VHH binders against Peroxidase 8 (PER8). Designs and how they scored, part 10

Target 1, 290 residues: Peroxidase 8 (PER8), of Arabidopsis thaliana (Mouse-ear cress) (q9lnl0)
Amino acid sequence: QLRHGFYEGTCPPAESIVGRVVFNHWDRNRTVTAALLRMQFHDCVVKGCDASLLIDPTTERPSEKSVGRNAGVRGFEIIDEAKKELELVCPKTVSCADIVTIATRDSIALAGGPKFKVRTGRRDGLRSNPSDVKLLGPTVSVATSIKAFKSIGFNVSTMVALIGGGHTVGVAHCSLFQDRIKDPKMDSKLRAKLKKSCRGPNDPSVFMDQNTPFRVDNEIYRQMIQQRAILRIDDNLIRDGSTRSIVSDFAYNNKLFKESFAEAMQKMGEIGVLTGDSGEIRTNCRAFNN

## First folded at step 17 (VHH; from t2 with K104T)

Design u2
Fold by ESMFold2, fold request of step 20:
Structure u2 (fold): chain B 290 residues (1-290), chain A 118 residues (1-118)
Amino acid sequence: as target 1 above (290 residues)
Amino acid sequence: QVQLVETGGGLVQPGGSLRLSCAASGFTFTRYDMGWARQVPGKGLEWVSYITSGGDTEYQDSVKGRFTISRDNAKSTVYLQMNSLKPEDTAVYYCARYSDSVWTRDYWGQGTQVTVSS
């Protein structure tokens, strides 16, 4: 079963190796936190945190990477580098699923977010099917989102922490928020800026958190209150009666947000995990062993 | 092949200015977010500035207000205007093209030396 310090006896440097690899990537590329947050979320909510997302498609077999909703996921090379170093020190010991979990936790702290412990002992899944990918889009209603999060064990407060916390860093492409730039209730200066940004070719990107795009903090909730949320789902959180007060609580209490986000990330990292004799320890995170 | 070629480095007195250019080729420039990082000898790369393909910019705290990143999509070029230079800004400056998908990776140029000393 999952426990703190699972590798203390079998690979004592496991967490420090992952941390160093993540820091080296983060120091030169601050978008690493956004990349790893998205990777873990897309992996965990699709049949559990078993690193199924990491499997590359082959000519004979598509994988979760073959689905358009996953086309923007990146950062797999960070996981590969950590795995390569771990295989040199502790062959066939540290799972890819644990690497994703530890790497994401460490990247959050580097970006100024909460520092929190994670339990380890995950094993890697034996399946990666495109048909399993059922991810919510950015225009889904709050009611639909609440039902989806409840089905995987998350209450409304946890949902608001994950949605906003997942969007406090990173970019959105213009195709994802055309409805926002047509909305007269959106902050007029930002809306005008976005119209200009989106005139360019090749689906330009903008920061989802217009004020602190590289920090994991509560600023995204302040942006929501100011009618400056980029995505429709984020704007809906401040407008819907079922989530409005939670958004306000996070916007005015950064400590509450950070504690709630840490707890939410811990819970998400334990969805549907494989432990004990289940699954495998992949030697290459991009391919099944057998 | 992705190519990023930095120019504009040199020796500058404290308080002076330099403008770095990064000529990009071998890819669809307007698709990608771009940026700058720097390396002091014996240390790793440290992020300096970022510009999204939509034109949003961000800077590390130590250069905010002194450095300005910009892009010219017609010329496939990224610029870094560096004002009020300090000795601690001495480094090799690298242009970056950032990954945007499962199938792309970060790319770095060959670098240009900036030296700030009296």
Scores: ipSAE 0.886, ipTM 0.943, lowest interface PAE 0.5, mean pLDDT 94
Fold by ESMFold2, last read:
Structure u2 (fold): chain B 290 residues (1-290), chain A 118 residues (1-118)
Amino acid sequence: as target 1 above (290 residues)
Amino acid sequence: QVQLVETGGGLVQPGGSLRLSCAASGFTFTRYDMGWARQVPGKGLEWVSYITSGGDTEYQDSVKGRFTISRDNAKSTVYLQMNSLKPEDTAVYYCARYSDSVWTRDYWGQGTQVTVSS
């Protein structure tokens, strides 16, 4: 079972080692928070938080990394560095799944987001199949999104916290929001700016949070209210009656957002976990043990 | 192979200006977000500025209003215009190419020294 302080007796420095590695990467590269948020989400919603996403494909065996919806996930080197340090101090003790969880928690705090505890004790999965990847794109309806989040145990408020909170940092590429550029209800100055940005080659990127792109805060919800959300799903949250009031609550109460986001991240980090004797403790996060 | 070559550093008095350039090669420049970080002697590398491939920019608070990042896609070059320089801006400045996928990683140049001294 998951518990706070799972490693207190078996690897006392576990969380501090992960924290130092994350801080060192974050200090020079503020996109680390966005990378780890996406990594944890993509791992957890695909057969649970078992680090299956971390498995590299081989010429004979594809993995979740082989799927197009995962092509933009980054930050695996941060997990590798933490794992390397942990194997030196506490061999075969700290799971890759726990490293992802702790690293993401720490990166959120570094970016100004909430500080929250996570339970640990996850073990690593033994399977990474492309066919298991069922991730929704950015143009889905709110109804479709609610159904998908409900299927993994999340209510509407948790969904809104995760979608907006996950998009308060990071970038989106032009191919993902062409419909927004055509929408006359979008803020006209931003729409014009995006049309210019998207004329470049190789699918250019823009910040999803146009005001505070490197801070985890409620600004994305304020952007939604101002008709400045980049992705269709984000704009849908302010337009749809089932989510509109939650967006407003978060936009006008940053503390409520931070508390809700922390709770949502805690819940997400516990989806379908392997504990006890299930799974394994990988020695290399990129490969199953021999 | 990925190469990032910074130039334009030097000695300047407080209040002065410098323009750094980062010549990029060995990759599709327009695909990647780029940026700058700096290393003060005795300290780690700290982020300074970021520019997306679509042209959005952001800055560390201590340099906002004084520094401007830009990119010239035709020349595969990133610039950092540094105005109103202060002694605390003294550092080695590194150009960065940021990872955008499971298959790429961050790359850093070899740096250019900026010294702000009377």
Scores: ipSAE 0.882, ipTM 0.943, lowest interface PAE 0.5, mean pLDDT 94
Fold by ESMFold2, look of step 17:
Structure u2 (fold): chain B 290 residues (1-290), chain A 118 residues (1-118)
Amino acid sequence: as target 1 above (290 residues)
Amino acid sequence: QVQLVETGGGLVQPGGSLRLSCAASGFTFTRYDMGWARQVPGKGLEWVSYITSGGDTEYQDSVKGRFTISRDNAKSTVYLQMNSLKPEDTAVYYCARYSDSVWTRDYWGQGTQVTVSS
């Protein structure tokens, strides 16, 4: 039941309201794109794009937010603000899952990434269990990653687009790439810089894309080729024979990357969706109805 | 509670320089990425510069090469050195502490006025 323009009859301003809210947040805080990319990925790969990640834990009930791999997810206030405005204009109409999807699409375009259409009509999930969270870490082998992505319907090219595209913006904390700092094959000037950056207390952060950290573009793949990838998984993509040529293709053809990333994001946004009468339309994205 | 206090604003001629300071308190400074945004009269806040807790920096295109962000972790202070100032740089400048988790939010300071005029 997903279709383009799902809300054209029931909430005509839906996508423009989300777009305005996202722009206002992005204009003052360019890390919004990284936050929303991570939010959508963590939501969609855990039992589908049903906004289950947005549910706050209570003293009596943990949620997906209670899991350590989700501790760094942020940007929920952007979704809340969009939802509040939408509830004033179109009560109980626009799902939180659709807000996340539209917001992420719009934030990508704001950061110079591809502009693409998304289908809408998602409904919100009725469960958020910590035990459902199964996310891969940054040191996983390419073979393990290929298997995991295939299990949710993605081929190798889509996987490379999502991994690199998801890391062309945002930061990584030093605890996540200590193995890279020790790798003698890493670009020696960057390796030395990272050693200095990581001396401080409280797990310092660096940009994952050392050249264009606030733009969604193919630069991360050029960094991989130059042995400047921050995370092990990103470095593995250029080293592994099953992904090397795809990395090269994206590094030398930004249009190809952007088209591939747009298609990958469209597919990711449709994993395991609830439609029709399934799920609910939450009035508060942080809590189940009733 | 989180407090960010900007100083160093003022009136300056085109081509001049100013150095803004942001004194931070009420949180573990070294944990957070920091930055600057500005509000031009009649407009919303727009991002100016970003510095990660590890020291990586980035700038919006219109100020790149003219502005330099830095941080002194021992003094819990963020700086913005603004050189070659233009009338278009006239704005209230706000220091930012950026959210890094499900439990934190963006915080903005009180602002300091920068006016670039003959």
Scores: ipSAE 0.878, ipTM 0.940, lowest interface PAE 0.5, mean pLDDT 94
Fold by ESMFold2, fold request of step 20:
Structure u2 (fold): chain B 290 residues (1-290), chain A 118 residues (1-118)
Amino acid sequence: as target 1 above (290 residues)
Amino acid sequence: QVQLVETGGGLVQPGGSLRLSCAASGFTFTRYDMGWARQVPGKGLEWVSYITSGGDTEYQDSVKGRFTISRDNAKSTVYLQMNSLKPEDTAVYYCARYSDSVWTRDYWGQGTQVTVSS
């Protein structure tokens, strides 16, 4: 039941309201794109794009937010603000899952990434279980990553587009790349800089894309070629024979990357969606309806 | 409670320089990425510069090469050195502490006025 323009009859301003809210947040805080990319990915790969990630834990019920791999997800207030405005004009109409999808698409375009259409009509999930969270860390092998992405319907090219495209913006904390600082093949000047950056307390952060950290572009793949990838999984993409040529293709053809990333994001946003009579339309994205 | 207090604004001639300071308190400063945004009269807030807790920096294109963000973790202070100031840099400048988790939010200071005029 996903279709373009799903809300044209039931909430005509739906996409424009989300777009304005996202723009207002982006204009003052360029990290919005990284936040929303991570939010959508972590929601979609855990039992589908049903906004289960948005559910707050209670004293008696943990949620997906309670899991350590989700601790760094942020930007929920952007979704809340969009939902509050949407409830004023179209009560109980626009799902939180669709808001996440539309918001992420719009934030990618704001950051210089591809402009692409998304289908809408998602409904919100009725569970948020910590035990469902099975997210791979940044040191997994390419082979393990390929299997994980295949299990959710993605081929190797789509995987490379999502991993690099998801890391062309945003930060990584020092605890996630200590192995890179020890790697003699890493660019020596960057390695020395990172060693200094990581001396500080409280797990300091650095940009994952050392050159264009607020732009969605192919620069992360150029950084991989130059041995400047921050995370082990990103460095593995240029080292592994099954992904090396795709990394090179994206590094030397920004248009190919942007088209591939747009297609990959469209596919990711449709994993395991609830439509029709399934799920609900939450009135508060942080809580199940009573 | 999180507090961000900006100082160092004022009136300056085109081509001049100012150094803004943002004194931070009420949180673990070294944990957070910080930055600056500005608001021209009649417009919304616009991002200016970002500094990660590890010291990486980035700038909006219109100020790149003229502005430098830095932080002093021992003093819990963020700075913005503004050189080659132009009339279009006239704005209220706000210090920001950026969210880093499901449990934190962006925080903004009180602002300090920068006016670039002959």
Scores: ipSAE 0.881, ipTM 0.941, lowest interface PAE 0.5, mean pLDDT 94

Design u2
Fold by OpenDDE, last read:
Structure u2 (fold): chain B 290 residues (1-290), chain A 118 residues (1-118)
Amino acid sequence: as target 1 above (290 residues)
Amino acid sequence: QVQLVETGGGLVQPGGSLRLSCAASGFTFTRYDMGWARQVPGKGLEWVSYITSGGDTEYQDSVKGRFTISRDNAKSTVYLQMNSLKPEDTAVYYCARYSDSVWTRDYWGQGTQVTVSS
């Protein structure tokens, strides 16, 4: 029941409002793209794109936010602001799930990524359970990743697009790549740099994409080829025979990457969505209506 | 409470230099990525420079080669060295602490005025 222009009859300014809010945040903080990408991913791959990740935990009801792997997710204030504005203009009309989807799309474009359309009509879920959170770690094998992505209907190419595309922006904390800085196969200069960076206290962060960390482009794949991938999973993508050619294609063809990434994002945003009379339209994205 | 205090702003001629400082307090400085943004009169706040807690840096295209961001973790201070200043750089410059988690938010200082004029 998702469709293009879902809100044309109920909330015509819905997407423009979200876009404006996202732009304002992006303009002053270029990490917004990485934040929203991570948010959407962490939401969608856990029981579908239903904005369950946005629910605040309570003493009585823990939420997906309580899970350690979600602790680094950001961008909630962007969603809140968009929701607030939407509720003023179109009360109880635009779901938080759709806001996340639209916001992520727009942030990608702002960062030089592909422009693509999204179907809307998502509804918000009624469940946010920490036990549902099954996210892959940064050291996972390609085989394991492929299996996981296939379980949600994604092929290998889509997986490579999502993993690389998601890592071509943003930062990684040192704790996530300790195995890499010990890897003699890693570019020696980068390895030395990262070792120095990681000597500091409180788990320092570095750019995953060392060249264009604020742009959605194919640079991360080039860096993979150059043995400059920071996360193990990214390094694994170029080393594994099942993904090597895909990485290479993306590395040498930014247009192809952008097209593939756009398609992948469209697909991801539609995982396990609630439509019609399912779920609810939250008035506050951080809480269920009841 | 989180506090960011910018200093170092002022009036300079085109081609001149300024060094901005941001004294941070109220949080674990070394945990957070920091940066600078600026607001030109009549425009919105725009990102200028970013520095990760690990020391990686990034710049807006308009300031690349002219501005340098750095941090002194011992002093909980972030700096912005601004060289070859242009009239277009005239703005209020704000220090930023960027969120790193679900439980933190972005913070901005009160800003310091930078005016580049002959």
Scores: ipSAE 0.949, ipTM 0.974, lowest interface PAE 0.4, mean pLDDT 96
Fold by OpenDDE, look of step 17:
Structure u2 (fold): chain B 290 residues (1-290), chain A 118 residues (1-118)
Amino acid sequence: as target 1 above (290 residues)
Amino acid sequence: QVQLVETGGGLVQPGGSLRLSCAASGFTFTRYDMGWARQVPGKGLEWVSYITSGGDTEYQDSVKGRFTISRDNAKSTVYLQMNSLKPEDTAVYYCARYSDSVWTRDYWGQGTQVTVSS
């Protein structure tokens, strides 16, 4: 089972090594936080946090990376670098799944988000199948989202924390929010700005959080209240009666958001994990050992 | 191949200004977010400014109000206007193309030296 300090006896420097690698990448690229958040989410909600997302596809064997919704996932080089360093000091000891978990946690803290502990002892999965990938789109209804999150053990509050927390950093491509640009309910100034931004070719990107795009804070929820949500799902959260009060609470209480987000992240990181003798410890996060 | 070529660096007195340019080639410029980072001797590379392909910008706190990042998509060039320069801004400044997918990586130019000294 998972436990705090899992590597204290086998690889004492495990978390510090990952933290250092993450810091170095974050220091030169502040989008790392958004990247790792998306990575962990896209991994964990698909058959559990088993690092299945990290597997490279081959001509004979497609992987979860082969799915269009995963095409924009980034941060793999961070995981690779951490794994490389760990393999030098603690060969075949620290799983890729744990590296992702630790890295994501650390990147959140670096971005001003909550500090929280994670239990470790995850093992890497032996399956990466595109058919397993069932991800929600940016225009999904709140009801559909709630149902999806409940199916993996998350309540409404946790859902709101994860969605907003994940969107308070990072970018969205124009193709994801064309419906919003046409929405008369959107803030008129923002709508005008986005129309201009999206005139360019090759599907330009904009910050989802227009004010603090590199900070993990409650700003995204304030933007929701202000009719400045970029993605439809974010706008839906403030409009839907089942989530409105939660959004409001987070918008006006950053401490509450941070606490809720920390809890949500801890919970998410433990979805369907492999432990004990299950799965494997990969030596290369991009490939199964066999 | 991806190429980023920085220009515009040099020696300037405190309070002075410089405008850095980064000419990009070898990729679809309008598809990528761009930015600048800098490296002080003996220290690691630190992020300075970021501009999305859609034109949204963000800055490191230490340069906010003094530096302005912009891009000219027609010229495949990203700029960094640096005003009110301080000695602590002395560094090698690197242009960056940021990855957009699992199949791409960040790229950095060769850098241009900026020295702020009286």
Scores: ipSAE 0.921, ipTM 0.960, lowest interface PAE 0.5, mean pLDDT 96
Fold by ESMFold2, look of step 19:
Structure u2 (fold): chain B 290 residues (1-290), chain A 118 residues (1-118)
Amino acid sequence: as target 1 above (290 residues)
Amino acid sequence: QVQLVETGGGLVQPGGSLRLSCAASGFTFTRYDMGWARQVPGKGLEWVSYITSGGDTEYQDSVKGRFTISRDNAKSTVYLQMNSLKPEDTAVYYCARYSDSVWTRDYWGQGTQVTVSS
């Protein structure tokens, strides 16, 4: 298995190379954190953290990228750039799954979120099948969400940390929150602003965290308390009795949120991993080895 | 096919103002979030400002209150109004179109020089 410092003997600069590549992308494009958070989550919850999401479809073979719920995932070029450099220094050594894990951790810290260690030693998966993609939409009930997170090993507190922490950065398109615009319980000033934002063609976007959209912090939970959550699932977290107190705890204690989010991200990064002789070390993260 | 052309740079005294324009073509402008980054001499490209296709804006801390990003969807143009300019704002300013999907990538313009000195 997984261990801290897995590459210390076989590719000593592995984590620093990934970190530099991530920093260079993040410095010019602060949406990198949102992109990598979503990439890791969508990869890990679909048959484990094996980088199956990174596989490009071909004319003959669809992949997880072919599924609509993955259409908004971005940042694959960051993983490619890190992999390219790693292959020059340490051929066939550092898995794409580990690159995603390290890159996401580093991007969280760059955005002001917690700094935390990750274990490494993941290997890359050998399948990427559209039918494996089982992702919940933004309007699901808290009860449905709890069941889905429990099925992959997460309790309610971990779920609230991941949902809010995953939405403290990034954008949502108007088609995903039309029900919020129609909700008279939503903060009236924000609701009016969103109606204007959504008048344009081609499914306009807005920040999910209306106050600190490029920082990983607890502000999303304060927004939820103020009836300013953009997505229905986020608003449901403050309204539902099973999650309300956790939302409040995070909203009033940023340190607690950051520690909980770091722990949740560490757990998520270890779902269903391939280690030892399972899977492969891809040379190109977009394609299975030949 | 995608093109981003920045104009409006130049020489300006400290405390002065400039308005940068970014003319966009070769894509559906209203679909994309846009922004500005700058390359300060001796450094890499650093983010300055972001505007979503829905009109939400955000800024780097060092320019908040002095710079304003806007977009005109009818003209496919992004603007950066730069007020109270300081010597440390001297840089080449680049317009950006941000990726929004699995199939798209970030695009950067050619850049326009802004020099703040007396």
Scores: ipSAE 0.883, ipTM 0.943, lowest interface PAE 0.5, mean pLDDT 94
Fold by ESMFold2, last read:
Structure u2 (fold): chain B 290 residues (1-290), chain A 118 residues (1-118)
Amino acid sequence: as target 1 above (290 residues)
Amino acid sequence: QVQLVETGGGLVQPGGSLRLSCAASGFTFTRYDMGWARQVPGKGLEWVSYITSGGDTEYQDSVKGRFTISRDNAKSTVYLQMNSLKPEDTAVYYCARYSDSVWTRDYWGQGTQVTVSS
């Protein structure tokens, strides 16, 4: 029951309101795209795109936010601001799950990525349990990754688009790539630079895309080819025979990457959605309705 | 209490230079990525530069090559060296501490005025 323009009759300004809120945050903080990409991915692959990740824990009940793999997710205030404005104009109409979807789409375009349509009509989930969170770490093998992505309906090409496309912006903390710093196959100049970057206390961060860290483009795949990928999972994509040619195709054809990434994001945004009369329309994205 | 205090602003002729400083306190400085944004009168904040806690830097296209961000972790201070200043660089410049987790938020300083005019 997802459709383009779901809110045209019930909340005509819905997408423009989200777009303006996202733009205002993005203009002052270009890391918004990375934040929203991660938020949508972590929400969608955990029991579907139902905004379950947005639920705050209480003293009585933990939530998905309580799990370590979600510790680096941020940008919830952007969703809150959009929701607040939407509730003033169209009370109890636009779901938090749709706000995340629209916001992520708009942030990708702002960062120079593809412009694409999304269908809307998602409703918000009624469950956010830590035990549901099963997210892959950055050192997983390509075979394990392929199996995990297949289990949620994605082929290898979609997986490569999502992994690399999700890492063309954003940072990684040193604790997540210690194995890369010790890998003699890594570009030697970058490896030396990272050793210095990671000497500091408190788990320093570096850009995942060392060349265009704030642009959604195919540069991450060119970095992979040059042995400059920061995370093991990204480096594995160029080294593994099952993904190598796809990485090369994206590295040498930015249009192909952008089209593939747009399609992958559209598919990801529709995993396990609640529609019709399932779920709810939360009034506060951080909490279930009573 | 997170505190970011910018200094070093002022009036400069076109082509001149200024060095902004941002003294940070009330948090573990080395944990956080930092940056600068600016606000032209009547407009919202726009990003200027970013520095990761590991030392990687990036800049808005309009200042790339002219501005340099740096950090001194021992002094908990972020700097913005601004060279070849243009009238369009006139703005209030704000230091930023960026959110890094589900539980943190972006913080902005008080701002310091930079005016580039003849």
Scores: ipSAE 0.886, ipTM 0.943, lowest interface PAE 0.5, mean pLDDT 94

